# VHH binders against Protein Aster-A (GRAMD1A): the designs that were tried, part 4

Target 1, 172 residues: Protein Aster-A (GRAMD1A), of Homo sapiens (Human) (q96cp6r367to538)
Amino acid sequence: SGRLLINSVFHVGAERLQQMLFSDSPFLQGFLQQCKFTDVTLSPWSGDSKCHQRRVLTYTIPISNPLGPKSASVVETQTLFRRGPQAGGCVVDSEVLTQGIPYQDYFYTAHRYCILGLARNKARLRVSSEIRYRKQPWSLVKSLIEKNSWSGIEDYFHHLERELAKAEKLSL
Short names: E, the ipSAE of ESMFold2; O, the ipSAE of OpenDDE; V2, 0.75 times the mean of E and O plus 0.25 times the DockQ between their complexes.

## First folded at step 1 (VHH)

Design q09 (framework vhh_7aqx_2)
Fold by ESMFold2-Fast, scan of step 1:
Structure q09 (fold): chain B 172 residues (1-172), chain A 124 residues (1-124)
Amino acid sequence: as target 1 above (172 residues)
Amino acid sequence: QVQLQESGGGLVQAGGSLRLSCTTSGFTFSYYDFSWFRQAPGEEREFVGAISGSGGDTDYADSVKGRFTISRDNAKNTFYLQMNSLKTEDTAVYYCAAVSDEWYLLGTEDMDYWGQGTQVTVSS
């Protein structure tokens, strides 16, 4: 069970869009700062081939819980797939593990990004997300997890889509 | 308008072989990537293999790599899954799928068109 969050065409080439989202780019740095993420670290991409790479991000996110912790720590693992080393575009699977929130041992979130090149300066970005359970919570607990997780996921990707739209207008 | 139809499923003994076909209509065959997925009772639908629109690129799930081969015949608007050295764990309903954007390794939610499925049962 997943949800489609972005399915949009941008006037930015696939390689450039990948660089913006999946390198230590000025775009990514600025976006995470706007989200008020702190203590951000990005490992380099590594793997036996250009078609299968992996990296790890760690960062601290703000929490709007009035009776609990003000922040939580995140470990995000990203795996990049390509059809071939010269393929235009890629698929990135992201697994997001958050610590410092209620019911943290029950679930994690997963995102799939798909970048498809349509022309030299035009690409489609498709993003879907899923909440994955390590333990099955009671229905009321599951409702709480889903309400809070989807709210955060939707806000994050709506914000990302808006920032990408702004950035494409500055691309030549 | 667009249709995908599987055939070739059935009952086979472990160690045997089956060839599945997916016949397509209603679109320009050579512009689509094609995939096979399978679903065992009580399990999620899982990727099996894919072939690109150019016919040059193929990809397989690790569990079937070396045993299954996907191919396409653009002149016949048909693509195939040749299944060799079948195991009881290969028992599932097999679905063919098509996607227009060349990302055949995407999840089930990203496929543009689906067939109705064909049952493959492998006995011991």
Scores: ipSAE 0.000, ipTM 0.140, lowest interface PAE 11.8, mean pLDDT 82

Design q10 (framework vhh_7aqx_2; at its last look DockQ between E and O 0.01; V2 from the best seeds 0.00; counts 0 for: pae E 18.6 > 2, unsure alone 60.6 < 65, placed apart)
Fold by OpenDDE, look of step 2:
Structure q10 (fold): chain B 172 residues (1-172), chain A 123 residues (1-123)
Amino acid sequence: as target 1 above (172 residues)
Amino acid sequence: QVQLQESGGGLVQAGGSLRLSCTTSGSTFSDYAFSWFRQAPGEEREFVGAINWGGDSTDYADSVKGRFTISRDNAKNTFYLQMNSLKTEDTAVYYCAADTYFELGSYPEYEYWGQGTQVTVSS
């Protein structure tokens, strides 16, 4: 099942928070650099309406595996659901496909970002993640996938939360 | 700074309806989240419900869910508590509160409070 990784209030408006996380913002750029992501590409948001859009991210991540590859290619597809103009906030669903890692064909990771405007300059960010399996692995393999995936996912979003908190302080 | 004033309280029969209003002063109405609290005789003040700045998110105490609705009108600098299907246990002084902080299920100390309005529900 999924895990709730972020559930925090920031002194940043919902729209600003959305911009920070889901545009080619200096914040996002800096954050990804800190994560040691390389070859980052961001497609423009596109869709049939303003309330439903999609974009694709590609990047290379470092892999900490002494017996395996030292890096992996990632394709992340993000789907944005905007709330009405008076509602503020948005939902972003992310599917992350990683190539070049053991058992890559068995699974991908999915993340849901929920931004809720609480006040003019305050918003809540909720992030949930899950591992989705394309096929059922053996129990031992599944355990390995789970252990490695959650370790990376948790580190990533905990880091994100910390950096958002720092950015929040700078905006005050 | 925000000043709050409740109105609309009174006597109502069980099963009846009542709408409270909280009028605010100041130029930053749209920046604030608003909440309703109530205090019955001999009881502690308790949370009733809240609404965020945009009016798209609300939170209610379990005891009033499905019966009470909070809304806001930024053009009038007023937010409301619509109380339906009132019960005798809803009898209390109702207070409105304002703060720039809003969190579902969390009830911090609000920066601004009204003076309260009496609501009495008779059997």
Scores: ipSAE 0.017, ipTM 0.300, lowest interface PAE 6.1, mean pLDDT 88
Fold by ESMFold2, look of step 2:
Structure q10 (fold): chain B 172 residues (1-172), chain A 123 residues (1-123)
Amino acid sequence: as target 1 above (172 residues)
Amino acid sequence: QVQLQESGGGLVQAGGSLRLSCTTSGSTFSDYAFSWFRQAPGEEREFVGAINWGGDSTDYADSVKGRFTISRDNAKNTFYLQMNSLKTEDTAVYYCAADTYFELGSYPEYEYWGQGTQVTVSS
């Protein structure tokens, strides 16, 4: 049921790539601004150890709605698992809940980011996503959820991949 | 506004076949996903099957899999339910329904229903 959205190598080390994506970095701030996300709040990372941490992001996204509200509220929960210090990689699992969209109580989206260090200034990023159902929709509703959700997920992550590639070139 | 009109119902003997049609008017046909439901007297309305916006994916209730086929013809603003190997338990009023396409973050239009067509399967 999941899809692989990014499987790319960047000329950025694993630690720096993690900082770009999962700290309150200039890259992340700029990317979210390009997506026109507003009211962005990031909680601190917290947890039992440096190798296992969690944070919550809240933000407002624009939606296409000619008759009603032009925005929707999002809560994204991220759980980070760091690899050992020598490899310099991590896995982040994200769960995204959106309020103010059709059939919002039926589903949420889940995403897995894998960062693998390949060299001092080289890392691989893999991102895969799936749609998880809380309630079983009838087939008409399920098709609607699937089409719209995958379109949004693909646009978001393809845009992210392009911006990472641009940031890599500006650092050279 | 979307108007749905079912046709093709009637009386048929068990083991026989029947083809239902549902035509749409006043809207673009390709913007909708379509489904068939049925309701026997005294029972809840039951899902029969659906076809997605692109026409390349269908889904069916277990009770009709292998016997019923849904298709669409965008040129005629029509979608169909081909019913084969009919059983007496298939006796019901059959309704077509349409739901508007939505994008993530958009509100859907409300669901539209036809008035129904009676299918009666005799032994």
Scores: ipSAE 0.000, ipTM 0.089, lowest interface PAE 18.6, mean pLDDT 78
Fold by ESMFold2-Fast, scan of step 1:
Structure q10 (fold): chain B 172 residues (1-172), chain A 123 residues (1-123)
Amino acid sequence: as target 1 above (172 residues)
Amino acid sequence: QVQLQESGGGLVQAGGSLRLSCTTSGSTFSDYAFSWFRQAPGEEREFVGAINWGGDSTDYADSVKGRFTISRDNAKNTFYLQMNSLKTEDTAVYYCAADTYFELGSYPEYEYWGQGTQVTVSS
């Protein structure tokens, strides 16, 4: 039910990696600009406990599809779970709802980010993703959804991994 | 929700071998990824090796790659660190840890740590 997109060690501490990915960091802002995301709005983290916090991101994405619309609106909900103080790190679950694409009412995408501190200036990032269905599509429609969604997800996380590797080299 | 207990530490001569075991109790063993860390006197706790929940992916610190092997036995709720070609620099307290991984849709468990087991490598 899922695919592993990133499973890499970076010479960046867990706390810094978390700040890069899950705050209003220069890294995140620059990465979203490189992805050509526009109208980006990030809510503050909030929740009923320090171990369980939530935020909402909204943005417009470009669509690399010769048929259909050239952009779509996204609402992404992130839930953050903090790790213990020993190794540092966190788990973030992300649900991505897209409007302005074919079959938008059938599905959404989900991602899990796992950051584990390995040393003071070294952390592992794992990212897995899956497509979740609200309605059961016909087999041809499902094939189309799967092909286009995985293409977009793989491009996004490969791009993210490359940018993290570049940031790592600057910090070493 | 998971408790960890190390065993197998002790004194060994340089060039020798030692196998550490970490037995888990509490929640479902197969739901967790497992790691080994170590801490030498006066040093920071450092990563040694990890194995994912499926057992098909392993990671190692550069200093131990090729000498140490991590494995798991789901039937025994136990995972291992096989240490070969030991060096005096491997002397440390070794800790096992459990971490949630690949479990989309489940509430993630925080890292759990064992109490540590001493490994001493003499010349």
Scores: ipSAE 0.014, ipTM 0.312, lowest interface PAE 6.9, mean pLDDT 82
ESMFold2 (binder alone), look of step 2: mean pLDDT 76; pTM 0.770

Design u01 (framework vhh_7ubx_2)
Fold by ESMFold2-Fast, scan of step 1:
Structure u01 (fold): chain B 172 residues (1-172), chain A 119 residues (1-119)
Amino acid sequence: as target 1 above (172 residues)
Amino acid sequence: QVQLVESGGGLVQPGGSLRLSCAASGFTFSDYAMTWVRQAPGKGPEWIATITSGGSTMRDDSTKGRFTISRDNAKNTLYLQMTSLKPEDTALYYCAKDYEGLFWDSEYRGPGTQVTVSS
């Protein structure tokens, strides 16, 4: 099932918000450092049109697990849709594959970011996420996947929302 | 007033095909991006595809191999061609005038046409 994680208006224009989240921006670099992500690489955006672009991010995340792996490798694929050449905002679909965790072949996580420009220096950001299954896990395995994945996803996006709010104040 | 009227839905067997239409009036159809969205019972709306005023298309990855969005500006009509239909495609399908090209903020949508995929 899916969850809405961010649905907030920021005093930041849509184009700047997109640059902050979806370029190799100081904001994104700082945010990932705060999350203690390491070995971060971002491919350039590429595609056959300005309205349909794709990029790949790779990074290592820490795991708070006293009895297991202390880190895992992530490959995140982002697809950007502008809905048309003059649209104010964008949609970014993100698919997150984590390697080095139990049951990694069973699932991945997906996020949809929606940015809408409301005024010159004002935009709305909506983020929703879901856990997608490639193989049907047994009930105990599914419970473990759901508990750990949603905890991580919610912590990540709550942290992102707080950092966006701080960045908003610095631009005023 | 802006009006959007969907048609072409119905009962179809798995593996079948349907072509949905959306007749638009009350605005200059050719100036706006148009979107198809579906909503299954008990679930939120799912974006399917958008076509810009210039004819460029953007499609959800899960359906893009089976669904094609198109438009006829002379007839003020939007289309969705659906092939290889599956039971999970059962939903109310509606078209929307895409506000600034962003489907989730569409201010104008039609009442929808029901698609049921069942043996």
Scores: ipSAE 0.000, ipTM 0.135, lowest interface PAE 12.7, mean pLDDT 81

Design u02 (framework vhh_7ubx_2)
Fold by ESMFold2-Fast, scan of step 1:
Structure u02 (fold): chain B 172 residues (1-172), chain A 120 residues (1-120)
Amino acid sequence: as target 1 above (172 residues)
Amino acid sequence: QVQLVESGGGLVQPGGSLRLSCAASGFTFSSYWMTWVRQAPGKGPEWIATINSGGDTMRDDSTKGRFTISRDNAKNTLYLQMTSLKPEDTALYYCARELYPFTGDYMDSRGPGTQVTVSS
């Protein structure tokens, strides 16, 4: 059920790429607006170590369904790991809980972002995702969950990769 | 346990060539992306090239005309072919692999390195 979604090198340093994706940056604000996410709230990063931090995001996503709900609420918990204070990269684990969709109590989605510094102004971003089940759905329900969830996840990360590539060109 | 051991470094004159090798053990080599990184005295690590499990390569622009990364999955070995060496290529060269699930830390899976010195 796991899937690799981004595995690309960008001409942006690791610290800047982390700032773009995991702070309240103009890049992130613009990207979420393009996705039409609303009611976006980001908690501060917090933890007992600068190398192990956690934050919570809440937001509303649009649902394209003429006969059903037009939106759903999301709570996303992000945990950031760094090997050390001078590490040229980080790992962010994201757990995404969506309310207002069919079979919401059966599953949630998880993403792992890996940023690796390759040079002063060059970094690699890898993103992998998986669907995690709280209850075992029967096969037709599982197929529906996976079809709809992967469609949304794939669109989101392909859009993110395109926007990162555009931002990279502007910095050259 | 994952082990990576580099070899093939040494003293070479400017304009010379070297082929570095990285012998891998303790994991399914053919399934992993592999990378060459160098670190010059007093400087941070500099990425050189990466090769994916299928043999496709990504290379740093400053060295891509002179350096070629390749792999031999039957021998669990990664190579770096270096030509037209310059004094500024003097560095410790080490190989690294990706960790599953996809970690961003070269240190978790890098070898001890092999020294390349380009000088008269």
Scores: ipSAE 0.000, ipTM 0.121, lowest interface PAE 16.4, mean pLDDT 82

Design u03 (framework vhh_7ubx_2)
Fold by ESMFold2-Fast, scan of step 1:
Structure u03 (fold): chain B 172 residues (1-172), chain A 122 residues (1-122)
Amino acid sequence: as target 1 above (172 residues)
Amino acid sequence: QVQLVESGGGLVQPGGSLRLSCAASGFTFSDYEMTWVRQAPGKGPEWIATIYSGGSTMRDDSTKGRFTISRDNAKNTLYLQMTSLKPEDTALYYCATGEFLYDSYWGTFDYRGPGTQVTVSS
């Protein structure tokens, strides 16, 4: 279900790619700053084992609205899965709840990140997303939610893919 | 834009051999691990073999003595050489990008071809 947004190989090892995306890394800090996210907080990863961890991110995003609020607040919950503690890759499920946007009570977005190690300095990143509904909107409202949400999601991950490609070149 | 197209299937007698091909396009083939999977009538999918970008392979124990996975990166093509075919090898064979995992916790990547039918019968 959903849409595939990234399915690319990077000349960065799986462990390094995971660190870049899912820790308080210079890469992540710079990327979120480029997106103009503010008030960013990242909880530490916690869980029963290294194979099943959870963390929460909170941040403020800008919104393009000629009238009304210019920002919205986000709570993003990430759950990390591994085959084993030393696995050369992981899966991260992300649930993104946004407050301060039209129809916020109707939906949230979910992302799945898959990192697979291919070689010491080479990994594949796959990202897929979907819109999940808490309430069934009528057709016009659903069309607006879908149009605006997918536009934002596609822009975000296209931008992420470009920045990862740049970071890859700097590592070489 | 990612496309995988299998060919080489057909009817063969027990003890025979077939070579399946999977033509890939829309991605940098040499950078991806590739997998062969089969699905027999009325059964779920069965993983056969995976070949990694570096050339190493992982194979199912029940077929590894008779089936060989290989790749030609210059031609963007994946192969499965099958020997000593048995009636129980009758299935739709398809290729996929990535590793086939049985654990729902970490599935396969969703890019796969439509498959090529292999029938082993006297």
Scores: ipSAE 0.000, ipTM 0.132, lowest interface PAE 14.0, mean pLDDT 81

Design u04 (framework vhh_7ubx_2)
Fold by ESMFold2-Fast, scan of step 1:
Structure u04 (fold): chain B 172 residues (1-172), chain A 120 residues (1-120)
Amino acid sequence: as target 1 above (172 residues)
Amino acid sequence: QVQLVESGGGLVQPGGSLRLSCAASGFTFSNYDMTWVRQAPGKGPEWIATISSDSSTMRDDSTKGRFTISRDNAKNTLYLQMTSLKPEDTALYYCAKSWGYLNQFYLDYRGPGTQVTVSS
């Protein structure tokens, strides 16, 4: 059901890596611009309980589609969990809902980001993703959704990993 | 202008075979995933198989033993080889240009379809 997309060590501390990925950082702004996302809005983090904070990202993704819509709208909800003071790091769960695509009411995608501090200026980033179903589609439709969704997810996270590696070398 | 034109359908006896073709034009065929779907009378569309630009395939478990999807990028043509046909395979078969971007899925054009009727 799930797949591991990133499992790499970066020469940046866990707090800095968290700030790059999960604040309105220059890194995040540049990355989303490279992805050609438009109409990007990021809500501030807010607590839904004593242990959790949430934020919402909205954005428009481009679609190279000669006969259909040229874009789709995305709502991404992120929930942040801190993993104790001794661990150094965090877990972020992301749920991505898209409007303007076939079968949009059947599924959404989910990502888990895990940052683990290894040393003062060294952290591991692990990202896994899965496709989740609001309605259980026929196995036929499910296979088609998964084939196409995984292609896009893998492209996104490979691009992210490459950009983090570039940023790491500039920070080193 | 994207065009997809299916052919090869017709009347066939149970146990027979057919090869469907889909001729594509108006886009760089080799760059896109291509899909076969069918729609039986009074029913919704059913996915049959998808073939990626590198010829990797995904097939429905119920038909994968009898149906094979393939492509010829030099001829801009998609194929569906159908064997051991059953009356329940009677449907309009159509091809679709498909693609994903980031974490999204889309079938962005379907052909008009070719009718397959399996009857004694």
Scores: ipSAE 0.000, ipTM 0.152, lowest interface PAE 13.5, mean pLDDT 81

Design u05 (framework vhh_7ubx_2)
Fold by ESMFold2-Fast, scan of step 1:
Structure u05 (fold): chain B 172 residues (1-172), chain A 123 residues (1-123)
Amino acid sequence: as target 1 above (172 residues)
Amino acid sequence: QVQLVESGGGLVQPGGSLRLSCAASGFTFSSYAMTWVRQAPGKGPEWIATIDSGGYTMRDDSTKGRFTISRDNAKNTLYLQMTSLKPEDTALYYCARDTYTIEYSGVYEFQHRGPGTQVTVSS
């Protein structure tokens, strides 16, 4: 099942919004720091065309569980699609694999970002997410995975939306 | 030259299944993302799914529970497995090479696409 997490218009052009979210931008660096992500590495974008690019991010995230590990390691693979090199927007698909959490080999999370240019200095961002299962968990395990995963996903994207709104105001 | 040829369409009863194929030639198939698009009578093109060179899949939310995109790089062939077909799935189905950008209105652009294969779902 999927959920729509962001569906908002920002007074930032599509190319600038893409740069903020999908390059090694000051915005992205600041946002990940606010999330308390550590050991962040970003591979360069690479691919078989300018309109099909792939990169890998690795980082460590904090975990709130006082009796378990306080952090987990993440490998996030992003694939970027554009209509053409001049396109006013893109689609980025993200697969997030987390190590160091219970039932880590059962699932991963996927996010789809859609940026659509509306005007020279205006773009819409839509973000939807899914939990994808590699093994079919029984009902209690599935409930635990879904509860914890959606909580984390929703917190992350609500925080991102707030930070984008702040960045938008500062650019005016 | 880039060539894409779809097959596997036809008349099917509601609730039925079809498997569409797209035979690719004139380029290194394994190196490109591939896409399925459909166009119903009187409507604009509707994106269905994309699969990249590594097998990573992007799917339209309205059909992803019933449709599965896959590829066979050894055969230079793209597939769309369709299940639980409905009358509203009636359309010309195209395959296309490379990436795309989706506009909110569902407008899509592809540089290379095939002529399409007709799927008709009726009782």
Scores: ipSAE 0.006, ipTM 0.211, lowest interface PAE 9.4, mean pLDDT 82

Design u06 (framework vhh_7ubx_2)
Fold by ESMFold2-Fast, scan of step 1:
Structure u06 (fold): chain B 172 residues (1-172), chain A 120 residues (1-120)
Amino acid sequence: as target 1 above (172 residues)
Amino acid sequence: QVQLVESGGGLVQPGGSLRLSCAASGFTVSDYYMTWVRQAPGKGPEWIATIYSGGDTMRDDSTKGRFTISRDNAKNTLYLQMTSLKPEDTALYYCAKLGSTYFGLQSDLRGPGTQVTVSS
């Protein structure tokens, strides 16, 4: 099952919020650095129209498990949808595949970001996440996957929401 | 303040039993995967057991017949019951909260450890 992680209004326009989150922005660079992500690469957005774009991020995350590898590799695919090229918002679907963790073949995580423009300098960000299974794990393994994944997802988006709130004060 | 503090270590004879405690402050242990780890002199850390919500556990095969992980949610405390202790069980034992394993957003929270020495 999925969970709603962010549902907040920020005093920045939808276009600016999208640029902060989904371009190679100073905000995104600083945020990923705070998360201790390394070896970050961002492909350009590409697609058949400005309203349907795709990009791939790759990066290394630290593993805070004392018993195994100290890092894992991530491939994150983002797909951007807009109702039109002048739309005051967008939807970004993100699929996150992690290599170097137990049960990596069983699951991946998915996030949906919805940006809705409310006024010239005001937008809502809604983020929901879910864990998706490629193979059906036994109940104990599923519980382990879900507890570890949700802990990480919730910490990540709580941190993101806090940093967006700080950044909006500088943008206004 | 967010912290973990172990206690209950000491000198014990081979074949003896010992119970270690790990008191948590500033967070609820039942919300996280909690782990017991040991480090013997000159060796790297070894995983012993993990417990999560509801009391479900995962244990290392080599020790699971002798070691049992448990917790008391009302006391916010983690335990390791050790039986049939052997000299090779001599190590610093510490508890840890698994951080954001898949995103690595924070360091493992771990205690300073409690020393267990098994000798005749």
Scores: ipSAE 0.000, ipTM 0.160, lowest interface PAE 10.5, mean pLDDT 81

Design u07 (framework vhh_7ubx_2)
Fold by ESMFold2-Fast, scan of step 1:
Structure u07 (fold): chain B 172 residues (1-172), chain A 119 residues (1-119)
Amino acid sequence: as target 1 above (172 residues)
Amino acid sequence: QVQLVESGGGLVQPGGSLRLSCAASGFTFSYYDMTWVRQAPGKGPEWIATITSGGSTMRDDSTKGRFTISRDNAKNTLYLQMTSLKPEDTALYYCVAEDSYWLGLYEYRGPGTQVTVSS
C-alpha cells in the first residue's frame, strides 16, 4: 500500500520549488551528490502538450555491502501534469525501476509529488509513494521487499525534506 | 571472501529424513536474514523458509509441517531439518543470505546441495 512521505509548506514559490526539484538545478545536482548517486543523466522534458511532459533519469545508487556488488542502476521516468492557470504548481508521477537487486522483476516503486502554490513565495509539497508488483510474490518475499524498500524510500524523502528546509532559509 | 557452503544432501528413500547445513563466512552472520530455497531441473526456484536475524521464522505452507529452519549464530550456521521426504522434494537446495541492514538490496546464494528422494 501507499504512504505519505512529505506534507510540508515551504517559503518558496511553486514555480521555484518546481524548478529546484524538476529541472537540472543546482539544488537537484547538490542533493544527488549528497546522496552519492553517480552516472547521473537527465533527459529534457518532452511531450505533446505543456500540461503533459515526460523525462527519464538514469543513475547509479551506492550500496556498501559485503554480500554483493557495491551499486545498483536506476531508471526513473517522470510525468509532469500542470495545474490550472491561477493555482500554480504541478503534479509529477515518478516510476522507479532498480536493476541489480534481488527480486527486481517483481516490483517497482512509484512516487507522486504535488506542488500547490499558496502565495507568491509560499508552496506546499506533498509526496506519497507506493510499491507496485508486476508478479505476485509469496508472502515472505513480499514482506522482505516491503521492509527494505520502505526503509530506503523513507530515508530518501526525509533527507530531501531536510535539504529543502535548508535551501528555503538561504532563499529568504 | 563472502561464502555460503551447503552440505548434508544425498540420496534418501521416500519417508526418510535429512538435515541440511549452510556454513557462512566473510560477513557478520547474526545481522542477516537467512533463507532456504530449492530448484528442481527445468523448474523455477521455490522458497522453503526464512529465519530472521531476530530468530523469527516464516515458512511455505506446502512444506512447513515437514521442514524446520533454525540457526546457530555462534557457529555461523543455518539448518534445515527435513522429515517425511517425498519424490517431489528432489531438488538442489540453496542457502541465501540477505542484507536487511542495507535495505535488503543484495542477496548471496551458495552453490547448493543435492537432495534426491527415490527408491
Scores: ipSAE 0.000, ipTM 0.091, lowest interface PAE 20.2, mean pLDDT 81

Design u08 (framework vhh_7ubx_2)
Fold by ESMFold2-Fast, scan of step 1:
Structure u08 (fold): chain B 172 residues (1-172), chain A 120 residues (1-120)
Amino acid sequence: as target 1 above (172 residues)
Amino acid sequence: QVQLVESGGGLVQPGGSLRLSCAASGFTFSEYAMTWVRQAPGKGPEWIATISSGGYTMRDDSTKGRFTISRDNAKNTLYLQMTSLKPEDTALYYCAKDIPYELFSGYDYRGPGTQVTVSS
């Protein structure tokens, strides 16, 4: 599916890694502030089961565009799949809708986070992303969407991987 | 090259038990998570369980109370212990290297499978 962006082992247990990434944690708050995201809201997780829950994030992202808007609004829907208390890890699917950018009605981005526990204080994080199209764009428009979207996605997850590496040192 | 060979399937009556084995070669088995998947006639693949290199497990809730995944790194072997088998457990059972990139598909590699038939 799309591109593999993170495939790394961290010296942080699966439950703690899940808390850092998918709760209103100090780690997540700090990371989003470093990304210069503003107007951040997180809905509570809700669902019929602890193993299948959903939440919505909304936030404003900065855009480096000399001739266009300087920011865009994002609605991100996250769905969490977890396999009970004896299972180390979870899968989170994220759908990211960005408004205030060219061709916003043509596409959205999707991310899959896989956390797998390897030991009590060690887990693997795998993140893959793809661009999903609602309308088939012209080749030129598609090239523009692909170039800008992948640049942003890669920067975001490289930054996340670096911040997780820093955070694990404080847990050791 | 990665090779996975499943065994231990067969015909059992409802309520019976089976233990499936998967012999792995061509990679450092102890460093990878391993997965069991099944495919019933006319249906797509269904994820059953994953076990990490460290022995931590993720299991589908629908089979969790009846199926147990385990591994023996010294023998490069993955196991699935199945109890209280039901006719709806009839499927070809595959082992796969690592966790799927997608929940029920997208495997890096899987074996040829072993047939489990639950019938009286």
Scores: ipSAE 0.006, ipTM 0.235, lowest interface PAE 10.1, mean pLDDT 82

